# VHH binders against 5'-3' exonuclease (pol): the designs that were tried, part 27

Target 1, 302 residues: 5'-3' exonuclease (pol), of Buchnera aphidicola subsp. Baizongia pistaciae (q89ad1)
Amino acid sequence: MIIYKKNVNYLLIDGTSYLYRAYYAFLKFKNNFNKPCGAIYGMLNMLRSMLLKYPYSNIVVIFDSPQKTFRNELFIPYKKNRPKMPNDLKEQILPIHHIIKHIGIPIISIPHVEADDIIGTLATKLYKKKYFILISTNDKDLAQLVNIHIHVLIGTSNIVLDESKVKKKYGIIPKLIPDLLGLMGDNSDNIPGVPTVGKKTALILLKTFGSLENIYNNIEKIPKCLIKKAKTIYNNLHTYKKLAFLSQKLATIKTDINVNITTKKIKMLPPCTTEISNFFLHYKFYNWNKLLKQGLWLKNCK
Key: E = the ipSAE of ESMFold2; O = the ipSAE of OpenDDE; V2 = 0.75 times the mean of E and O plus 0.25 times the DockQ between their complexes.

## First folded at step 9 (VHH; framework vhh_6fv0_2)

Design f3 (at its last look DockQ between E and O 0.73; V2 from the best seeds 0.00; counts 0 for: pae E 3.5 > 2, grease 24.5 > 24.2)
Fold by ESMFold2, look of step 9:
Structure f3 (fold): chain B 302 residues (1-302), chain A 125 residues (1-125)
Amino acid sequence: as target 1 above (302 residues)
Amino acid sequence: QVQLQESGGGLVQPGGSLRLSCAASGFTFDDYEMSWVRQAPEKGLEWVSTISYSGSTIYYKDSVKGRFTVSRDNAKNTLYLQMNSLKPEDAAQYYCARVTWYFYDSSGEWTFDLRGQGTQVTVSS
């Protein structure tokens, strides 16, 4: 029982990242009807783990919307290279949402709004109300949200990132992560950055000048710096200034999405054990149904 | 030019049957889960059923389970609701709705971003 786990008021789960992790971890998993159900099983397994680890936290799951966002309007190639959701995963989404609802966990998904921006907005609102927030995700870009009471759990490492751990892991403080991505780009989101500026160069520039804005306010000092290929870097920074700031804007998580999300609306409800049991029986999750009937599926054993 | 158009409503006696249709246009119908919702006079919108994009999974409100059947024909961009054993309580304006995962309510209830104009179902003796 780690004291940190007891102090988390809200656990915000990046549901889309959990969904894909579950799907690819259990590609061969099928129920007794020979139908793929690995994403259902894996998602429930991960959510149960979080329910058991954080029994006093209010858990919220946030999903991406498939609709275009302001980032697509800003930069049409944004995220264009991402593969389509596989059809057999898509068929598992409705059952997943159904069971999460009956477990009593609120789901948030807003048309035209990325999950990151919903998470950023909700975490910021809760932080302003003096709550402690843990964000669980595979997306390292959410580390920009870290402060004294907002921490990030990266699912691959199970390491909880506070401010000092973000600085140790990424080389800069959380609030400068968008500036870092503005320079180096982000291939996974098709965010361009500045040509020839990689992570090492971007970190040197940010440590020297403090921000993307300050780098450009002091751009004439770059040829005098001791970085590799300083003249090439200077020329590219100058030539691609608009692209750098566009990339920074694309990488910046919004914290001010205009939606009415209150603590009352995101409060967990009691689980509906009858519906959960029917679901487990339908998918032939018989061991989980036994645990549910014994009161052990939703509660940590001593 | 996104459009949902319901049809097939009418007057029916208790115990009777009715089949509603919803024609969709202006979006990729196959990419969306679809729902039927209804509204009785001076009441709020009530969820009836949701069907997955392929039709492989369907959930019903308890009060209609066993009496109503949802289906979809993705080749025709059409959603259907077969209503059997109709009761006076089923009388309402029926809407088809596009599911866009618009739910941030702590009750866990789903909400929807697109809805047609509706078709009236009246049940009277």
Scores: ipSAE 0.352, ipTM 0.745, lowest interface PAE 3.5, mean pLDDT 84
Fold by OpenDDE, look of step 9:
Structure f3 (fold): chain B 302 residues (1-302), chain A 125 residues (1-125)
Amino acid sequence: as target 1 above (302 residues)
Amino acid sequence: QVQLQESGGGLVQPGGSLRLSCAASGFTFDDYEMSWVRQAPEKGLEWVSTISYSGSTIYYKDSVKGRFTVSRDNAKNTLYLQMNSLKPEDAAQYYCARVTWYFYDSSGEWTFDLRGQGTQVTVSS
């Protein structure tokens, strides 16, 4: 199925992913007062790109909250390997929210809820209404959400993951991605998985048995599987059964967050050009201001 | 207990000045963006100003720009609002509020999870 850009009803942007990407991409970008503003600039640049590429889509930006989530409660080491947000980035959050506001893009950030779970929940709700949803993120784990109505755009690239591409990339269907991560772990999020079970072994097991649950339902067959160190794998699966399922749970994006997200709440508004111009002038984005005055900066057909 | 307490309100003549203070307690003050909001009689809550964690970024309602100045002293856990050239239209109950991002929806307004009891500002000749 060929998906045209005009067929994207909703573009859900992983704002946190965008934020960090912007921050690191423009680390040397400072204003005339020697204040870091690279994240602001980068964020705007990416958002503008999306607005231009998807002019008929309703865009929503979703951010993480700084508060701990249920995953932290379930597993204390969860994401502990990630550094705290730098202060210079933290100071750019308010301006970013401010400018997004005046661009007219709705923002969702829920305390104690990860952006991924908000995205998952919102995408699911919109899916049920038969909308087509495109999720823009640099986090490949969101590929677990992919189905006939939900695709994942890799960042601001033109690479879109549909079911076929997810299968090709991961070697399994989208719904089994959490199972895969439950087995092999995810270092980026400090999800442990089962010791000595790597990606290859995990994929073989999942292909053989169909799910993590079914792997354990058939655990006695593992020593006879054509995998390296089958006996060791068997023992580890037995020993770390709880850890495997915990890891799966940690890696599973929630789609049923109990929040009242309505289509009204995520509706885009017309841009406020005056405030945007003031913002550009304040940060010395003169080229953008010029484009804005010419009506060329934002081309949203809505 | 997590709380905000406003002070400094009073009666002033048009063109007068007031300085409002907001004392924060029970939480790490410098971890939050702070706002001033106001509510006039028979009117809804109105956003006045927002200040970033360190005070490096500040936004004002258009009607108060050039007249009001928001600042904060993180060492004292205190938020300030210097109000100059006060107008009758500025009369309201003024509240300090802790900014929390929830749903920024079509309303386009700031969201808050904590607000003080307020301080009354009256502007009358």
Scores: ipSAE 0.388, ipTM 0.735, lowest interface PAE 1.8, mean pLDDT 91
ESMFold2 (binder alone), look of step 9: mean pLDDT 79; pTM 0.785

Design f4 (from d4 with T100W W101Y Y102F Y110T; at its last look DockQ between E and O 0.82; V2 from the best seeds 0.00; counts 0 for: pae E 3.1 > 2)
Fold by OpenDDE, look of step 9:
Order: C-alpha cells, then structure tokens, then sequence
Structure f4 (fold): chain B 302 residues (1-302), chain A 124 residues (1-124)
C-alpha cells in the first residue's frame, strides 16, 4: 500500500524513542548556560520534521512512565539490562514537555504503563474508527501492530513498514511477531525465549505450525522437523514451555489498556508562538526563533 | 500511603509574605516534577508553578513571576513556595500536585496526586 502523507489521519510518535535518540545524537550540545540541552534540541528537530512532513495529520506524542509496569512484576529481569535514565536527560523532560505543549501537540504519559501499550491501544481504537494510523518509532517490536490501517514509520526516516515489508523484514506476518520473540527471545528487553531456539528455527516452526500455541499442540512432531538439532529443540521446548509463553506475553503489546483516550482529547491545538519564542530565546535557539518570526518554523497549515 | 500535605497558609496583608511547604510521602519524591496550583472562591483550578526533578527548570504563571519562588528539597521530600508581595488576587486555597503528563485539548497541566491544600488569605 502506498502511503500518501495527506492520507495519514493520525501520527503516533514514540516520544521515548525520540527522546533517547535525540539525547545520544546531541550529547555534547549545551546552551550558553553550559547546560545540557541536546535532547531538547534533538526532540524539537525531529518533531518539526514530522510537522512539516505530515501537515494534515493529527500528531500525538506518547512517553513511557518511569514507574514499574506489569511486565516488571511478571518478569523481574525484564529490561534490567537497560541503564537508568541519565540525570542530565531527566532534567530535560520538563522543558521538552513544556515546549511540546506550546507547539500544540498532545502528550500522553500514563503511570505504570509503557508507551508501546498506549500506542497499541490508541492505534487500535483509531483503527476501529477506520482512521489510518502511522506510528513513528525506532522500536521494531511495534511492527506487530501493522495491518491495513496501521503502519510503522522507522523513526524520522521515509521507511514505512506495511504488512508486506514486515514479512520481508521479520520473515513472518505482524501478528506472529510476539510468537517469534517468545521463541527466540529479545535481548534488547531481556526477554529470554527458549534456550537454543534462534530466529531461523523459530521461523521454521512458526511457518510450519502457524503459532506458538499450535507448535506446542504438535510438539511431538518437532523431532521430525527439518531443523538443526531437532531433538534438542524438542527437549528445550518441552522444558521451557512456561518460559516461551511468558516471553510471548512480555513481547505482546497491549491493545486494550483501560484508558479514556478519545479523538477529542488528542486533538492538536494552535501553537502559542509567544511561548515558543520565549523558549527558543531562553535556550539560545536564535535561528529557530528567526524562522518562527518569519512563519517558517512550524508550517502547520491544518 | 502516597500523599501530599501542604502547610504554611494564613492571613496576610497586601504586600506581605508567606512560605508554603508541601511534605511528600509514600513515593520517590525526586522521580517527579512538582507543581503548585491554587483555587480561589468561585474560580477554577489555576496553575501557579512547576519545578523539575532537581529544580534546575522552573516555570511560573505570568502573574506571579518575580513575586513567587518555587523550590524543593529532595532530601526532605519537601516542596516550597515563597510568596512575596502578596496581592488580594493571590488569595486562594493552595495545593501541591504531582505532575502527570497528559496534555489534551485543554492544553493544561495535569496531575495524578494533589494535597488537601492550605488557605491563603490576603486582606487589609
């Protein structure tokens, strides 16, 4: 499916993904006060890009909560390999939220809920209303949400994942991505998967049997499958059945979070140019302020 | 129990000063941005100020700039609001609130926790 910019009703931005990308991209970026502001600058730069590229789309930015989630309770090692947010990044959160607010973009952050689950839930709700949704993120796991009305934009690039591209990238349809991760694990999130089951083996099994559940319903057939170390794989699947399903659950984005988010609530507001200008001046973003005064910075002509 | 408790309110004359305190308990105080809000009689809730985790970034309502100063002591789990040059228009119930980011079509600050408040009266 060819996606036209004007046909994107909603652009859901993974704010946390943007935040970290911005932070690391501009680590040495400091303002005249010798304060780190690289995350602020980078975030704004990316958001501006999106506003310019998708002028007719309703943009929403979704952030993670710093609090523990159900996944932490379900599996203690979940994301334990992730470092804590640096203090210099943490201090940039308020300014970022402040400026986004005045740009007029709605922000969603829910305590004890991951951004992915908010995105999944919101996308699903909007999907049911027959809107076309584009999710902008650097997290490939969100590809599990892809369908005829939900596509994933890789960061701020022009690479859009539809169902066909997801199949090419993962070797499997979007809905089976959690099953795949349940089998092979996900090191980035410290999801264990089944020992010795790699991506290739997992894909063969899923293609053969159709789902994680069906793999286990037919587990006695595994030793006869054309996979390397089939007997070992059989034994491990049997031994680590609970772990496989736990891993699948951890990798599954929720689409039914009980949050009262309506289309009315996530509607963009007109930008407050005065506050934006003050913000730019405060952080010595003079070039942007000049563009703003010229009416060239936002170009949001909805 | 997660809670916020305000104190320091009272009666002052115009031009007077008050210092409000907010004691936080039941959560990690330095993991949250904090705000002061106020509500005058027959008026809605009004945002006054927000302070970042360490206090390095602060925002004020325009009408209180130069007169009010927000600060925090994370070691004491306490939020402060120094109010100088008080005006009759500043009279309100003052609340400390824990910031929860959900900017909807209202564009206003949102909070997931708020104290019981402390009354500030300004009268000659």
Amino acid sequence: as target 1 above (302 residues)
Amino acid sequence: QVQLQESGGGLVQPGGSLRLSCAASGFTFDDYEMSWVRQAPEKGLEWVSTISYSGSTIYYKDSVKGRFTVSRDNAKNTLYLQMNSLKPEDAAQYYCARVWYFYDSSGEWTFDLRGQGTQVTVSS
Scores: ipSAE 0.660, ipTM 0.858, lowest interface PAE 0.8, mean pLDDT 92
Fold by ESMFold2, look of step 9:
Structure f4 (fold): chain B 302 residues (1-302), chain A 124 residues (1-124)
Amino acid sequence: as target 1 above (302 residues)
Amino acid sequence: QVQLQESGGGLVQPGGSLRLSCAASGFTFDDYEMSWVRQAPEKGLEWVSTISYSGSTIYYKDSVKGRFTVSRDNAKNTLYLQMNSLKPEDAAQYYCARVWYFYDSSGEWTFDLRGQGTQVTVSS
């Protein structure tokens, strides 16, 4: 949408999500480099696309840090089974940070704080200042942040998710996504949920009772509402009540972390075109260097 | 407790050499990009160099390129700065730091300084 593109004040990019997309999308990259560069190329390709598509937006890239967070203290198995980052991807991070800096895009990473909580806090603070925010990520859980002025792009989709589209896609309003995950869990983050409660059952319970809290306040009425499988589901909900609320807490993105990040600190800077050119020549991105020299790589649509 | 202990500073003649060391403890050293930064009297903190977690990619401030070499030994949790052809303008308190990516209006990275640093003095 032309009007939507022009009115996005801040574009918050889940940098870790982009990093992994770029790495795995370009494993087949056939350049004659002595060092791996597929993640560098893919990250730049996606960022350039966003710069061209949202030329009036202030773009910020947010990365996870490797340190333990409050979620690891709360639940030791949280993200325990995630594979360690491949070494050839880790080596591409410093060059990626280097080029993003020279393009003029701010990077935020905070030790002991997940990127999701940084995004949630920053988006909420900017929303309260009456700004329009777009979040770009692979993480479907960020859809919980959607409201009238906070929207999400998930994955490679060109479709911006507002409140209505989140409800259509998930079957539930954004604010209840943590409740949904509290019941069904999330295998990718090792969030347990309630055994035997999957997506269909969780949606029925939430549509019937309105929240995880209300489901448990009315637990004795559940067998009638779910006639089929009701005995097993009732027993597991009762047995695993604390696990359900722990899972909800793990899935809830913080919007109130105490960090001193002001709009002045996240302002984009002018690009350093000479340094960008040197970088492109070093990695043999000759077509991009040609476009940069012609004023077509960083072109603003004004 | 995260600890960074700098050492190896001293007094040197112009054109001389020094090798600084930074011993790390209390965190997984291999997980971090590391930097050297310096501060002269009455001046702000100045970035010198940043090195990737394995040491394969290194960036230097223009004024030290060709004279300074950063390296790391991940088995010993140690960061090094070899300084050659020292100039009076290199005199400063030198710190090692983990890289933290907060941009401000100045466009500089921020750094997690944990040690007391080590003083490099160059006789003019």
Scores: ipSAE 0.412, ipTM 0.778, lowest interface PAE 3.1, mean pLDDT 84
ESMFold2 (binder alone), look of step 9: mean pLDDT 80; pTM 0.797

Design f5 (from d4 with V99F Y102F Y110T; at its last look DockQ between E and O 0.60; V2 from the best seeds 0.00; counts 0 for: pae E 3.2 > 2, unsure alone 64.6 < 65)
Fold by ESMFold2, look of step 9:
Structure f5 (fold): chain B 302 residues (1-302), chain A 124 residues (1-124)
Amino acid sequence: as target 1 above (302 residues)
Amino acid sequence: QVQLQESGGGLVQPGGSLRLSCAASGFTFDDYEMSWVRQAPEKGLEWVSTISYSGSTIYYKDSVKGRFTVSRDNAKNTLYLQMNSLKPEDAAQYYCARFTWFYDSSGEWTFDLRGQGTQVTVSS
């Protein structure tokens, strides 16, 4: 197979992770009414950077919704240890959506559906149409979606993760990340895993047997001399089998959500320069308004 | 069981006023942005206004700006739309909607929940 210079056709942005990054980077940034606007500024700064870096990509921003999802129904403690969104961040969300709309970037949020599952479904649908997709997110679990045509940027890194870089970083191929989390759990999402099974042991088991299902089908063949506390781990794997598969299911990103999102619905629109200018003047972003009027803020707008 | 119920519609003369209400139940009302949308006969849904969870930020469709005022009372789980200087083009079925963050290539917002609506008729 011949692979030429990769073109990023679609850039899928995890808007919720960008929102939090912008908020905490600019906590003291306030407008002329002494109200916080740092998340607005930071979000626009990051989106502008992406518009400039990927001028030929169709950019889409995906947000979480506040409603419960199927994961909350499966496992009540799922994500319950996460702090509540600060009120001064919540009040910045509507202005952020307003300006993203006028820049011409489509926004997706679906009730009862996590952003990860929207991203997974959309990336898979576009991949099947032979497009190249880049996902930008803080959620390391999205690395499970990586294949030849789907790559990820995680956190503030400028390193695009392809299949080989995911394997180097996580120790396994992308599609086994849910199996890894099924064994070791994920404290950040309150996903339990199997007690006493950490990353090192989980990697040994997955490298030996190839999947969570195969581990359990071959539980008597576990390489006990390669695993510390093998007696305890064997017993816990046996005792907590149901919990391991629940954890795998919680960690698995859905790619088959029944959602009517066509490529026409996610196509970028021309920017509304008048509304962007009014917004910049309202928030006293005068330098950006000057760049906008000079045609330098939005280099590839259609 | 999430529910939105609109009320306050009716017949009004051009230049008149109406106040719509929307009672919300089955969800934490003050965690959501809320919207008013409308539908005239033989037309699609049209966005009218969106208000933030606290009421601190409000956006209006240009054609209603200055004439319509949206407000919310989070203690009563109620959304309001004060419509002044009504015009024949404002005649429509009005729905309150729980805001969702999707819009298509036409730039219209979409919504995850709406009520059954209340009719506003403007005629002499």
Scores: ipSAE 0.372, ipTM 0.755, lowest interface PAE 3.2, mean pLDDT 84
Fold by OpenDDE, look of step 9:
Structure f5 (fold): chain B 302 residues (1-302), chain A 124 residues (1-124)
Amino acid sequence: as target 1 above (302 residues)
Amino acid sequence: QVQLQESGGGLVQPGGSLRLSCAASGFTFDDYEMSWVRQAPEKGLEWVSTISYSGSTIYYKDSVKGRFTVSRDNAKNTLYLQMNSLKPEDAAQYYCARFTWFYDSSGEWTFDLRGQGTQVTVSS
């Protein structure tokens, strides 16, 4: 399916992903008050880019909550390898939320729920209503959500993942991505997977048997299917069965979060140019303020 | 137990002043943005002010700008609202809330934690 920008009904932005990207991209960026504002600037820059690229799409920004989630309860080591949010970034969150609000973009953040699960849930709901959804994120795990109506935009790039591209990139169809991660693990999120089972082995198994469940239903056949280290892999799969399924669960984005998010609630509002201008002046974004005054900063043609 | 407790409300004349306090307990106070909200009779919940983790960023409702001052003491786990030049329109139940950016099913601001509130009455 050829994706045209005008055909994107909803653009779901992984705000947390954007936030960190912005923060690191503009780490040395400070305002005249010697306050870090790189995340603010970067976030706005990316959002502006999206507004300009997708002028007819409804944009929603989704953020993580600071609270623990069900994954932390299921697996204590989950994401423990991630550093705590730096204080200078933490202090930029409120301004970011403030400015996004006045730009007119709806923000969703739910306590104890990860942004991914909100995105998954919202995308699924919108999908059922026959909308086309584009998810903008740098997190590859969201590719599991890809189908005929849900595609993933890699960050602010023009690279869009459809089913075909996901299959090419990952070697499997989108729905099996959690199974793949269940087997091989995900170091980024500190998901363990099965020891000694790497990506190649996992892909062979999934291609052969079709799912993690079916792999285990046919576990006795594994030595015949693998050329290298078959016995070791068999033993590890057997020993770490619970861990494999736990890892799969951790890697699975929820699509059924019990939240009442309606299309009305996620509708973009007209921008408040006065507040935006004040914000730009406060942070000494003079060039943007000039563009704003000229009507050139926000080009939302809805 | 995670809780917020407001105090400092009362009856004042127009032009008077009050200082509200909010005591936080059961959670790491400096890990959260904090807000003041109010609800007048027969009106919905109204946002008043939000303060960042360290207090470096503050936002006010337009109608209270220049009159109200929000502050926090993280060492004391306390949020404050200094209200000067009070008007009859400021009369409401005032709540402190642990700030989160989400909307409930009604489309209103939702907080994951809010106190019981303190009553502010402005009357001659």
Scores: ipSAE 0.566, ipTM 0.818, lowest interface PAE 1.0, mean pLDDT 91
ESMFold2 (binder alone), look of step 9: mean pLDDT 77; pTM 0.759

Design f6 (from d4 with V99G Y102F Y110T; at its last look DockQ between E and O 0.48; V2 from the best seeds 0.00; counts 0 for: pae E 2.8 > 2)
Fold by OpenDDE, look of step 9:
Structure f6 (fold): chain B 302 residues (1-302), chain A 124 residues (1-124)
Amino acid sequence: as target 1 above (302 residues)
Amino acid sequence: QVQLQESGGGLVQPGGSLRLSCAASGFTFDDYEMSWVRQAPEKGLEWVSTISYSGSTIYYKDSVKGRFTVSRDNAKNTLYLQMNSLKPEDAAQYYCARGTWFYDSSGEWTFDLRGQGTQVTVSS
């Protein structure tokens, strides 16, 4: 029985997800200096929201690195359909990192490692220590990490995915999400999946056989399954077996990245109000500066 | 090969000036923020300055504000640090680093790429 725990020990924020969300929410927003600052503003707004909502939680922000990852090596087309980061967003990265640090939130970025894998690894480690972890992200694929101690908050909303909600949303339990994506693919990440196998077919197969591995262990039974174009599906599964497992691997968030992340290293620090104020004044966030001066901007009680 | 090479260090008197350079090679220079860091004897690595990919955003350590100026020439793949009004406390090995501080796999805050450094000595 999955019980939602209101006491969140750690809030792991997908910084990259937040960044892009902020950027597009305030597209081409410029300050008085004609500099783009929409992503900065948006990021701060979202972070502030989290600080206020989870005042006793340890917040960590995790970012992607610009370097290629093992997934790029495994599958060259991986995320090739993603546009390059716009220059006006790229320019905002440094300020964002700067202000987050001064807010006292630890930042994690590891070369050649995707944020998702860092989140997965960190969440797993913290889980083993019996902490309750909330992952905040707009990437719903992180739902694969959901268990009794790890939940996923959709963005900055109040929608929290536990195991039951994941099952309702995806039609499958969290641990089988990579299997599902291995079969049906993921266009957003340019993960191919098995040709002609859609979500519906994939779900039926997974529900019938229990896993991608077991599907293939029982592949001879597929033509007799009550699915559309069963013979075609069988042939494609057979032909594209390697691709299916590759796709699964690509879609699987790593939980065992070789990183020495300790609770001490990800501990929040007291905010530097002077630097925050200077930052707000620099970007002409006068309202926030006023709130800051009144002690109303940051409400982290930890 | 991806590398950074610092130059321009030396011995100066208090109040003197030095200009450090960092030559980058093996990667797309303008895709990265660049930083200067320093390490004095028996002290840990200390952040000095960071400049954005275009140079439009710059941050300094408080103790060097008004005295140090970071700049970059993306066409030349070169990072600069103009150091004026040098103080004895500024004496250190100065390193050019790619990007900003990050938490790495070893569990330490560091940079993904750092040069061999150039020595700055400030003595009367």
Scores: ipSAE 0.278, ipTM 0.683, lowest interface PAE 2.2, mean pLDDT 90
Fold by ESMFold2, look of step 9:
Structure f6 (fold): chain B 302 residues (1-302), chain A 124 residues (1-124)
Amino acid sequence: as target 1 above (302 residues)
Amino acid sequence: QVQLQESGGGLVQPGGSLRLSCAASGFTFDDYEMSWVRQAPEKGLEWVSTISYSGSTIYYKDSVKGRFTVSRDNAKNTLYLQMNSLKPEDAAQYYCARGTWFYDSSGEWTFDLRGQGTQVTVSS
């Protein structure tokens, strides 16, 4: 039996989501100075796993910037319920950037632009150049970017989501995820949606009418649809139309931001083994330093 | 108005010292990593040093280690660069840079904000 697997040309890593995952996975991990270094360790652990699994991919890490974005201008409560970054995590960011640099992985961050929009724009540009892209993130909303050559890996899952797997998991095709969120909202990002419209109702409406715009172009047909509480849903869709489209806009990932980043700028560099070793010794990662010296920490370089 | 203002440049002999300052205004200074970068004539922008939010972690370009010292005073919104044992190759326009950056395949750093710079000239 021959199993054909596509090589991933570019692996786009949501660095901010990796940072938080690493931090909370290793809260008690501290160096000999009794200072937290668990986010450093966890981030390196996850990045090493990806380097080993995708040895021929160009890996790029994308971080959010702290500045407000266009979504904050459109809707002031957007992401307002997010807790402030812990100070001990904030202090680990510079060492994390430092070691990623010496491993040879490019970092991208753009003022006033969310990482999602950088990822969406870069993935789309690379897709148009006929490359295969894998996006690794905790954010389920990036599944909207999936197409024939853009796939996602969400959370700790080992299952790469293509178009059919996104439809199976979320109930609709990737391009309609913003429409789904326009109806049902997203509590984690303070995206309001339409009152009383949950996931089940939103999926029925989208499967029936094809898009948020088509739902509203055919709003008079909703009392005739065999959906639960059709009269209440009709009234709320009518009353909260502006909120539905605002929510869709907030949930839509930009793919056309002004990103002057060429493929040459996102090519990995050779690792600086001496600096990596010094870093491991500084943070007392002795087992990793042993693997590094044996040529086992970074087996495949580009 | 978000602004970075460098000062303290000048002419110095080889082996001499200079202290650069960078005054920040219009933003929350201690929310950002801060960097010193430099540009010699007909050359690209070159990273010199980066200091963490609190000043507890500092990284230097190898060629300046032991000669340059970065510090910050978050109460005064000011970044400093003490340059000792200056060499002719250190002559450049020096910039204070804020915030998020990336390292591209050409070895260059990019920033979200930098000042207008201050000139450092070493006589030979």
Scores: ipSAE 0.398, ipTM 0.759, lowest interface PAE 2.8, mean pLDDT 84
ESMFold2 (binder alone), look of step 9: mean pLDDT 79; pTM 0.786

